# VH-VL binders against o46895: the designs that were tried, part 9

Target 1, 223 residues: o46895
Amino acid sequence: MGSNKIKNLVQYEIQDFVSLNKMDTKSHDSLNLNVSKKSRYLLHRVLTNQLINNRSGNACTKTRSEVEGGGKKPWKQKGTGNARAGSSNSPLWKGGGVTFGPKPRTFSNKTNKKERLLALTTALYLKSNNTKVINLDNLDFTNLKTRDLVIKCSNLIENYKKDQKILFVAEPTASGLWRYVKNISNVDLIYTTGLDLKKILQAHHIIFTCKALNDVKEVFNEQ

## First folded at step 2 (VH-VL)

Design R2 (framework fv_recaticimab)
Fold by ESMFold2-Fast, scan of step 2:
Structure R2 (fold): chain C 223 residues (1-223), chain A 124 residues (1-124), chain B 112 residues (1-112)
Amino acid sequence: as target 1 above (223 residues)
Amino acid sequence: QVQLVQSGAEVKKPGASVKVSCKASGYTFTDYYMHWVRQAPGQGLEWMGYINPNSGGTKYHQNFKDRVTMTRDTSISTAYMELSRLRSDDTAVYYCARDSFTLEELGPYGMDVWGQGTTVTVSS
Amino acid sequence: DIVMSQSPSSLSASVGDRVTITCKSSQSVLYSSNNENYLAWYQQKPGKSPKLLIYWASTRESGVPDRFSGSGSGTDFTLTISSLQPEDFATYYCQQYYSDPTFGQGTKLEIK
């Protein structure tokens, strides 16, 4: 009797973020990812349910803490004051794709925890060719500028394009990293305690820290 | 007056290394990225990479990643580009060029100020 | 890499002529967030360094005469010289900076 999922081993090459060279003591790591046999259906359903829940449940909670859309814009523009805030393309046509509408009846739209986890591991597998793992042990945060972070990120990514989104996945103890990421339009950060399916799927490139990769191993190996 | 002045012409044998310098004056050296671009005889312009003079951070084009090293010395406002394991097809004029925006602008990599060029000839 | 293709490779013109040089990118160089085209044009005279003429596809660099104009969006771009002057005979290059910078192969403008 079959399962609706397949376990796949993904191997990652670990690079030092400062030098971008392979780590001598630990140059590789791996992650076992459960992948849905019906990935398109599962991902669409989980994304739709997350969108419905965010729209309905979290709207009031967010009234006190605004989303910093301005921090995601390019810092400045060259020119005499051509005030273009961006958003020349709808973010939804590429980011959301085909969105399932709300159900008209009182049935539950909730995604269970195991389905959400399977969707996350499926998404990470689909993005595995565009995923890098970095070691931050040699990084001096005191002298780091956001523009330097962008350079280091683009050095990890072959032929990086200006409109491509980069998602950092870090351990919760690296909370200070957000300070250096928040003002870059194409770079976002999530922690292993708050993995976000939409952000993972919308990212063109994903950068895990070594510690974040270890954190998600514990969660995913039990599922 | 904003100016970039490069070192003189070099003649090298295959397998050798060459180090080209680019001295900046008339602006704050650490405020702008410095690009390196080469041009082989009768050919177009080819981007090699850039350096952030403030941090020392670099980005190299894939074709040069294993052979090029870009550095700077902020005390003398000078950028360096070293190309190793030279081949005859590395014969070119090598230019340094300033990014048209300051490091505070995360925008375009247009190049508004150029050095005069350094001719590097690789022959056996 | 984004490949930049220029046409023609060379052209001959007389002083006072209207000259058009075309540049095509293999991928769009339009940045969706700010609706800007990350495309520059350069002029290079023999034995000299390139000189920036136009950035963001259509914005003239300071000091560049108004006879030079850039147009186009996405993948197709044009540099126009409305009334050619003797000092305009040079090689012209387009360059994208949407990803890692790449240049067109150049268009040599020669006297007829």
Scores: ipSAE 0.013, ipTM 0.565, lowest interface PAE 7.9, mean pLDDT 79

Design R3 (framework fv_recaticimab)
Fold by ESMFold2-Fast, scan of step 2:
Structure R3 (fold): chain C 223 residues (1-223), chain A 125 residues (1-125), chain B 112 residues (1-112)
Amino acid sequence: as target 1 above (223 residues)
Amino acid sequence: QVQLVQSGAEVKKPGASVKVSCKASGYTFTDYYMHWVRQAPGQGLEWMGYINPNSGGTKYHQNFKDRVTMTRDTSISTAYMELSRLRSDDTAVYYCAREGYMDLSELEPYGMDVWGQGTTVTVSS
Amino acid sequence: DIVMSQSPSSLSASVGDRVTITCKSSQSVLYSSNNENYLAWYQQKPGKSPKLLIYWASTRESGVPDRFSGSGSGTDFTLTISSLQPEDFATYYCQQYYSDPTFGQGTKLEIK
């Protein structure tokens, strides 16, 4: 409802990640964020539900033996040059079992979605002073090293401390970024298909890509 | 052996509701997500949503979220899609479709591998 | 939503012809964790349900003739029929399942 939330316009300056200079063609962008008047209660409730659902989702996920009679058999090829044994210990998910992009296998309903969305927009508003937007178009992933990413982040963020958590929010097409982020203890990455309230709230600094900001803008502006 | 059998054609007036059924056989009903897809006459395919038959959890497309309800009855391996406040532009063939997957490192979806025969819903005044 | 665009909307061909249908997505459907494209192709004959032909952009479903092949990655995909048979005259749809499913508008393959 309108009585339980206030719409706030947040403006972001777009910086080139390589030069850290203001962009020439698109120097800023904005989000219309709905902020809950009962933010403390809402954030606690949604976060608690997320933690419970994460545990329940894992418990409801069928083991290999539970799906053997109903699932497609492993000899059916899923794609050229990609073969996995059906183990959660796959090297492709070495970073901690996080799944990005493909269709989720978890429950979602209308009421929970609206509450989750309001909590996400409220959290982003509360983190707006610690949120940066970057353009990755000039970044050469072929020549980028993990230590270079850390240095760029520290230069982008005023008064950055090594113990502070940085969260990248990227579009799923930002292939390659995960390779550099996964081995850095204080840096995490989420995609626009999997916005995570806990990670947003735990982050000291949030870095959106331009494309990620555009991806979430339409959903948030529909409110 | 694996098949989805849908209920028969329906003719409804604007403002009415329609409930389409989809009975699964030849596989474990609770092991596969069930999608609903519609097709207006001479038009393309439009995804409406899905149900997890094990949990009863659902996800609906924004265009339908205020009018659609997806349910299931595990005792008879049947999924249901109810669309309310029908409009003339809801005239379409409604399909249920099973989501295919492979049991690899995780359950990897690969598309809709089994489809029902379709249920024609005509909305006319 | 990820928008799927197919080209051409219709195509006339003769038995024995090589036919190519193009599909473009507004965003990449390549999943970085497994390097697979979450894109499927379906065949639909008049009055019948869609039939899955290809998944993960290039993998043929069981029972699908080898004259059907899929290629492409990221945002640009093609379905090729190497030597058209009479039973291949149908409408073809691409579909992404990287996020909530969306279909292309379809390509109607007609007898020339």
Scores: ipSAE 0.000, ipTM 0.408, lowest interface PAE 15.8, mean pLDDT 77

Design R4 (framework fv_recaticimab)
Fold by ESMFold2-Fast, scan of step 2:
Structure R4 (fold): chain C 223 residues (1-223), chain A 125 residues (1-125), chain B 112 residues (1-112)
Amino acid sequence: as target 1 above (223 residues)
Amino acid sequence: QVQLVQSGAEVKKPGASVKVSCKASGYTFTDYYMHWVRQAPGQGLEWMGYINPNSGGTKYHQNFKDRVTMTRDTSISTAYMELSRLRSDDTAVYYCARDEYYDFWSGYPYGMDVWGQGTTVTVSS
Amino acid sequence: DIVMSQSPSSLSASVGDRVTITCKSSQSVLYSSNNENYLAWYQQKPGKSPKLLIYWASTRESGVPDRFSGSGSGTDFTLTISSLQPEDFATYYCQQYYSDPTFGQGTKLEIK
């Protein structure tokens, strides 16, 4: 009968995106994140509900071209599952990793806002070592090129590998950033109004803007 | 019912090898790391290493690195621990134990919550 | 290796007693990124496998009676049994999993 969550304080160093130096005016910020004691179960449950809801909204009508084809062996008949030694059961994990833990015997497809928020704060906490916070105030968007953004990201992230996924989290008013991000492979952008558990879990690196961190800080501290 | 069932007792001569099995049931075998821990008569617990059943990746304690091999067979949800070049001081009860662990870069271990019943290995001349 | 030291090595008690077992690590087992102490407590009865009681220093495993509690942080930890029952006479081990797992030497809880 103890609490099902633990509150954890995460501290972030704020870096100027242009110079990559620590900011003098606001060098640190913190976020109080509630972490589920059954994090693997909760994350699996919320993610599964997200996938069910997405499927219901975008019902796929099987076309004739999807069922016709001579000689093509169905994926399930290729023996992929039983032939795989050491492969991950989940595409969400780095390099091989492990799949989410225990599944419930009976699945409930209902998820309330408090459970979704707890899953998001839990996911961000688990990604905290791979999360950077940047200040964009000194960035000159007028002269910015896509290549410049890529170079800045690679310099910001220690031991960055080209195949790693980067997720930007920005305030909605930073819609202009999408212009540069949309054409970069392995870089995605979400706004604080549309936080996405799947994208957060799939990201190798997360980059928050200062404004985005303030937006989510207010919401998460209300828990 | 979540359960780990180990192979039966073994009696070996010095210099021989022993292979202990641990069959998992009641859960998804690849979602939990499998640790091997031994206990000599009248002594405490000694960690030997683990295997990640999903990847096949292993980590062995320095004391066992040159003599131990940990493997698994995902088709039958079974983990194996083979210890070679046995000496009398390898006489112990050998346990397998699972630990829930997933990696968001840091990992999040929960402790060894389910243990096998143990396999007694006796090494005598 | 992180060395785990338990005290006492043995303890005699009566049913209904409050007992405390201490565990010290040679270095901190507190993981700064999640603010969790990677420390577990196990119970082992003669001829049986160890049973997990407490993980993350203070979180009780499912099915473990509420008379068992864990406390402490960093390098100093305690296991408390608030009202000893006949089935609690066993050997208790602490274990760190901050690095490669290491166990304390054990505390044998005996009938007075």
Scores: ipSAE 0.000, ipTM 0.430, lowest interface PAE 14.3, mean pLDDT 76

Design R5 (framework fv_recaticimab)
Fold by ESMFold2-Fast, scan of step 2:
Structure R5 (fold): chain C 223 residues (1-223), chain A 124 residues (1-124), chain B 112 residues (1-112)
Amino acid sequence: as target 1 above (223 residues)
Amino acid sequence: QVQLVQSGAEVKKPGASVKVSCKASGYTFTDYYMHWVRQAPGQGLEWMGYINPNSGGTKYHQNFKDRVTMTRDTSISTAYMELSRLRSDDTAVYYCARDLEYSSSEGYYGMDVWGQGTTVTVSS
Amino acid sequence: DIVMSQSPSSLSASVGDRVTITCKSSQSVLYSSNNENYLAWYQQKPGKSPKLLIYWASTRESGVPDRFSGSGSGTDFTLTISSLQPEDFATYYCQQYYSDPTFGQGTKLEIK
């Protein structure tokens, strides 16, 4: 069984690591997540924008065919929200002259901060049944063997299979945690300052630290 | 529960003006563009224009540009479409429709929720 | 304006039939930068408002039965109803939103 949820309110059971061989469930927490009505469209748009921006050289240069082809929808001005009569007279439309170079307008798939936050909260809601929360505050990391923590955490996942991807989400002050996951092929780690829509959507299972849950709660519950 | 409720049927003489209202509920009114589309009896759908309820910005189709005015009142989540200098061929059902998805800046121009329609009859 | 042409203008079918409606645009509605087709399909029953069925050429609107599917790219698009039900007799419209919205002339689906 994963997380309990009521509409967009997700309730998490917190698993306390009192030692590597002793875990106790003593507390609960909840998170209100805004969910997009057109989640598939929003997630696709935000994810596509992220993938385009992450490609080396893709954002810096455009081929002549991309510039002259114009696109399927006239560009909209970023930040104004208005498309005016001048857009229909673009040189890219109806046989007008075309100047070689980067596209002069903002593309429709660019997203603002509020749209990206809505995509993240929607993704977390969709993954809520595959999300666990752990408390590592009482665990001594100084002499901990790299694989031991990940193995113990994976035991929290019901019906876990070795090839399934696990994403850890931690607070930035837990920078030392990266040492315990960096060489494990099916495990990734992100911090609350760098939430990543692609990694969240690609994960089979998500494990939040208790402090990471509180970090995102502060941001997302104030939407 | 998203709903668009339009004002009642109107009968007008040629040369008059008509103002149709569209009251939104169940969502944040300023988060979605609002479109106006008409349909003459037994005919297809014709896009008239949109209003961005957040900015008040509008775009009108060339066929209506000289006669249509779209406005909104954010305090009551209501959009308005006024068509002036009415002709007999303006007889149609007029619909308001919400844009496809939330956007703070761009609009998408697909239409996911439609009002029930307002019949406007123009006859002498 | 981009001109949308639908075929056929009317179609007679029986419950349980597979129905195909075609839509052609006068120019491509595929946006190369995001590889999306700016095309929607609507259903309209007599005396009622249009209802969104499909957007982005192939994405079903929430609550729309899976017997409805959209396909195609660029200038040629198809709406398919895999097993026609009594409530499906209606007029169907395609719409492009690559530029200012334009609709096809409609396809009336009638009982055979």
Scores: ipSAE 0.011, ipTM 0.530, lowest interface PAE 8.7, mean pLDDT 78

Design R6 (framework fv_recaticimab)
Fold by ESMFold2-Fast, scan of step 2:
Order: C-alpha cells, then sequence, then structure tokens
Structure R6 (fold): chain C 223 residues (1-223), chain A 125 residues (1-125), chain B 112 residues (1-112)
C-alpha cells in the first residue's frame, strides 16, 4: 500500500523572555514531524504498552501512588469545588471514544523503537496548537520566586484555566528549572532525553524551551 | 476482550426504583467515563448522564436529575444507575457505554465506542 | 441542549444503492482551536446496541467498512453509504459531543 506516515512541517514562534514583564518575539523555528495515518491505533498501542510497562517497572522508580494504585489519578477537577463548568464533551475536550481493538494482553504488547518514535512525533503534531516555545537564556533568575515563572508562562496560553495541566519540556542541562515547577499540582517537567507519550497526550498545554526544541530537531527534522 | 455486561431485565410497579449494573472487563475501568443512555420502545436514544469512575464525579441530564443516581465500585469494575419514582414512561432499554477520559486520551477521539447489551426495564401496574 | 435533526426519518433502498442521510445541529459543533467537528454517527440493528461508525464527523471507526463515509462541518452533516449491502439495513443516529450529548431522532433504512 506504500507509506503509512505523512511528514508535516510545524512552525513555532519563539517568545524571548527579556524579563518577567517583557517578552519579545525574535525568531521562529520549525519541526518536520512524521504523523501516522493510523494515529489512533498507534497512539493507543504505544500508550497501553507504556502503561503496562510502567506497572511492571522497578519498584525503586515508582511513586507512592504507583506502588499503592490508590494515589492521585490523572483526571482533573474542572470548575469550582464539586461543580463542573462544562458537559462531558465540552470544547475543552478533544478526545473521545475509540474502538481500541483487543485487550492489551491479547494483542502484541511489544512496541519497537520506530513505533515509539512515530507515536511521539504524531502526538507532538496533534498537540502543536497547544504548544508554545520560550527562550529563557536572557532571563535574570536571581530574584525570581518559584511560582512566578509558571504564572508568567501561563499568560502565553489562550484561554488558560488554573486547573489545566502544563507540561514543560527542557534540555537535560536545565536541571535548575525544576525548582520553578516543583510543588505545583498541575505542572510537570520532562527532559528531551525522556520524552513521555502519556505526559504529552494528557497535557492541556506544552511549553518547550528553545534549547529543548533544538535538541529534538535533529531526531525529528532531517531537512 | 473489551466488554460491558449489564444486569438482567426488570419488571417494576409505578413508584418503585430500579438499579441497573454494568460490569466492565478487558480495559482499565477508571480510564473511561461511563455514560447511561435509554431507548423507549420504538423511540430514539436519550442521554441520561455519566459517571467518572476515577473521581466518582457525575453529571445528569436535567430531565433525570431529581430521580437518577449513578455510582461505581472500582474493586469489581462495575457502574450502577438507579432510577427512582418510576413511571410507565420510564419503560425502556437502558444502556451503559464507555468514553475515554479527556486527560489521558484527549487526542484519541470522542465517541461511545463500547456499549453494554442493554437492560429492559418494564414499568407496569 | 443542542438539538439534532435528521432527514429523512426513513428511506427505502436496494442493495447496491448509494444512500445519503443528513444531520443538522441547532448550533455549530466545530471547535475552532482544533478545527474538529464534535459529531458521531451510530448504527443500530433491531434488538442490538448502537455501534459507533464515525467520529469527528468524517473519521471512520476501526473495523467499519470504507463504503461508510461522513462529511460536513459546523451545523450540516452527511452520512453516505456508497454501495448498500444487506447488513446495512438499520437505524442510523447522529450525535453531537460538543456539549452534553444529544442524538438525532434516527433514520430508518429499509429494504425496498
Amino acid sequence: as target 1 above (223 residues)
Amino acid sequence: QVQLVQSGAEVKKPGASVKVSCKASGYTFTDYYMHWVRQAPGQGLEWMGYINPNSGGTKYHQNFKDRVTMTRDTSISTAYMELSRLRSDDTAVYYCAREPLEDLWSYLGYGMDVWGQGTTVTVSS
Amino acid sequence: DIVMSQSPSSLSASVGDRVTITCKSSQSVLYSSNNENYLAWYQQKPGKSPKLLIYWASTRESGVPDRFSGSGSGTDFTLTISSLQPEDFATYYCQQYYSDPTFGQGTKLEIK
């Protein structure tokens, strides 16, 4: 039948943080992302395999929630208190029901490197409208409070709500960035060496550092 | 194999209550909403509400809000729909159907992809 | 509630025919941020549960034959069966999931 994927160019506007109160749009960058023609099947397959492997992983790497199974679940409480401000299928929800085929234990639970990579690039493409790129290289961190960076970055997001999940993707050398995102309930950080399909898909908004975008560019963009 | 199995047919008198069960298997119960949809004889589909099995949170259609209660038991992967103060016009087939939770599968598509076989509830004097 | 209206209420057709079912919503079900229409199509055979055929207006569910296709955007949607097979005689429902789910009244497809 031929190719099972399509290559798509995604363009990003880079927001250069000169200070917390001054952002300047200085440049643009792009990624050529391979997108699966069977995206739903591939993403489900890779995601379920990741979830199965996470449950079978080394106990020393598991959180209290993972070990006990009764901890914090990924579902977000939307709106005020127990009241939900929308329908089960509000415009904020893009996903829906899917025929996933046989149970993970009845079809191959093996995911090869090429399938995992294609799933990641497909997911990044599907999240491209919810992805922002920031440059923090010129920002003075000396007097920055831990939560201020997240608050400022959230201002870049159209229709952002405080209960929405934000995923930061940073270069491995940006270990100091963790102090500005830790202890914030709806914010997570991953490094380019550990891209996580589940975290990418469950994030409402993704924020790449400029360096992180460049780190993955060579892998995903062969132009 | 992914499946939803519902409890058997019920015959009730007006004013009674009925509790229908829906047992899930073949998937992670807490990763999907459970919707309840009914169909009166010869009529179309009518949405009643849903439960998020993970949080226990519910949303009911206004027409049922005063009479319906949706619950779940995660230890046995079962959802329940109880309808009280039954009337003859509540005679219908009641279905459960799953839908992926937004936070895990927001880009995998909406739609009720797996349905229970239906539970016939007859309300007669 | 968003009201869904289907046309026709019933139609008769022969095996091999091309059939078209129309669905209209009282409000747009197009989400501008992702450019997706929050609309699904279901098939229901007598005595059976509904089966998902199409979601996001035009995406075919896994295992659904390619003779089924969905089209349209905003408020006007169409389900097309390009060449009817005997197993296709059923009732078809459109459903919006832009807000709380609502279904069309159904279109009964009968053998001529």
Scores: ipSAE 0.000, ipTM 0.468, lowest interface PAE 12.5, mean pLDDT 77

Design R7 (framework fv_recaticimab)
Fold by ESMFold2-Fast, scan of step 2:
Structure R7 (fold): chain C 223 residues (1-223), chain A 122 residues (1-122), chain B 112 residues (1-112)
Amino acid sequence: as target 1 above (223 residues)
Amino acid sequence: QVQLVQSGAEVKKPGASVKVSCKASGYTFTDYYMHWVRQAPGQGLEWMGYINPNSGGTKYHQNFKDRVTMTRDTSISTAYMELSRLRSDDTAVYYCARDIEYYDSSGYFDYWGQGTTVTVSS
Amino acid sequence: DIVMSQSPSSLSASVGDRVTITCKSSQSVLYSSNNENYLAWYQQKPGKSPKLLIYWASTRESGVPDRFSGSGSGTDFTLTISSLQPEDFATYYCQQYYSDPTFGQGTKLEIK
């Protein structure tokens, strides 16, 4: 075919907590993931751009992905680029001179939305053998110790080593999961509203909640 | 050595509530989950839920969760099961049963109380 | 809920007989991670509480006579009494603990 991508069906076994100490495969779900035929190139390009954009965002650039506080509404404001434009007249605030010297360099390190989405679906496909899906609806949180969730979930991982990185991917409404993850050094948590290519690729193992899998299915079907 | 002793038989009118007690002895009460199972006359066993006596955490079966409450008092090693809005089909023998698993629920039972007969009639 | 079905609902037998009771689960109760069947058997005599006979499908509880044995895996399980004694006339229940506990309807073993 003339396309630079291939569509792959990935099947996941949904693991339900049937008690505090055991999980059972009660259902299956699947994702149709677009995979780049030039995956190494695409992933490197998108990661490089993410690293550059992360440095830029930390320094002075606001992004639409920014959220303030767990459970709080994200801050949104029209005309954000002009926040400091007109504070006061300063001798250093100049723009009056005409110059015939070299034009300012313009560098574009952008990755378009379609490339980012293709990189994410490609990364998830490459990590599919190391991805588990869990259903937390039947879990008895009133009887769960804070450290127990990660320990119980790690039991799903064949040949798990304590120094391996685990990435949890949860729905945004699962803010309460943070307390079970935050103090464990090899474990991280992201939400479906903030899928992170670097974290996905750096993880040795990925654990989706069932609801998070449904969320990403909706996002990827928007292609 | 291990013994679970339940409260005596109750006769209730429809719409009333009943509270059954189960006093444990011969082991550390907080080390084992306590389950409640009922049996209607001439019928099989039906699981209702459990309580973790250490944490007070509970899990109820869907059929009972809108009208059952399980509690415990660690000072007297006693578990309680209260069932409200009683119907005639709640007539049954109610058992407490100790989970076999240490500090967890495996869901099978090594020791059972003698049973409390609850009769709901008008 | 996992549905447990027992067969037969009642059985008439004589002392000394070999008795077989079957139990079927609506889904597998074999946990692949530990290769164990989450299945127990109980005996209940009239007016008494149930007594644990067998757990993990085939492990006999302490104090239970050797004539009682359990077998099976996945969805199909059997309780066998090799030589029926007078004290064995009772109702027998299978129970899964793979998920929230559910019991079979019971098999009443009565004198022929």
Scores: ipSAE 0.000, ipTM 0.420, lowest interface PAE 19.5, mean pLDDT 78

Design R8 (framework fv_recaticimab)
Fold by ESMFold2-Fast, scan of step 2:
Structure R8 (fold): chain C 223 residues (1-223), chain A 125 residues (1-125), chain B 112 residues (1-112)
Amino acid sequence: as target 1 above (223 residues)
Amino acid sequence: QVQLVQSGAEVKKPGASVKVSCKASGYTFTDYYMHWVRQAPGQGLEWMGYINPNSGGTKYHQNFKDRVTMTRDTSISTAYMELSRLRSDDTAVYYCARGDYEIVYSGEYYGMDVWGQGTTVTVSS
Amino acid sequence: DIVMSQSPSSLSASVGDRVTITCKSSQSVLYSSNNENYLAWYQQKPGKSPKLLIYWASTRESGVPDRFSGSGSGTDFTLTISSLQPEDFATYYCQQYYSDPTFGQGTKLEIK
């Protein structure tokens, strides 16, 4: 943590489903986000570098995928790694679990990683007023139609317009969630193992699962 | 220049405690994990644990878990390793070493690239 | 713990020689998800701290001469010095970081 940033505590109301048609605030959580004092410059620089690196052939090995193992894939495969169903041998954070082996690694210098993390926390802070947190543990998915999840979650957004972009952020173990957001116009899904600065900045609204918020909280607090 | 400078040699009696310091300079202290590794005379290197200087979180090897404490002071960029209930077989050179850290982008440490000069601890009876 | 075994314990060589040091792990240090071997090599000269030479089994650390190369996968690894120089006489250690770090017992490279 350098002197060119300010730490801000953001409070989130966690929305629990009390029935299929009603959500209520049952708990609260918070996230300490480092915010760059030169946010416009930092975000532009990191985003530009991300776009250049995504197009260039200079990256030799990219191993960020948590869905490489197991071999189980969704019935209808997609081109995005974050939306694929698969297993990981490295659980992120589960009580009583033993960790298995190392996590996937992307080779890059340590200064660049710190800068990218600061950009992500800055972006999430700038989107904090448009960020909702939901707890899906009480939702009955067996009777849920594919568009119902997005419709129910959009009801959390005051004055939501159908042409606004919604980004869901979920834990990797929620791989089954992709079926409820796949092919819905203006909706995207990313996992905590693949946070994407461009997608965060382009979203009008962000919806975290409670477990995804906990995953991100731990990493950002160790910045 | 990136440097880790350790405290001087110690001679202790069995049952005593020793506290070794490691002062970092030339980089942002909170950006890297600090590992502790020891080496007994004529033996290989033995990992003891690490501290995350940003969070204060620690991980100790099970062989040392009941006797070692790792701390840090971010205001002076210094890490500490205290080993209690010393035995003659704790006679060794103790090193601090900088390692990479795990981040959201699936990064994790891949080696210890900067090492302190070592602190000789002799336990004599 | 993953046990690391090095061979030989000592080796005598002359300047200009090609030398090979081997390292074996008690279980695989290859992570299937990223196809990387979590193995490093260090050089230690008498009275000095270790120096990182190689990580990811075959990637040279910045500033390390190209005469040093690492190879191998899974449980069997080698460090090769293609043309030995006077400053290369030292003890070499392999280290896994697939789980909690463990080191080999070392290979001492001596002048013949």
Scores: ipSAE 0.000, ipTM 0.425, lowest interface PAE 13.8, mean pLDDT 76

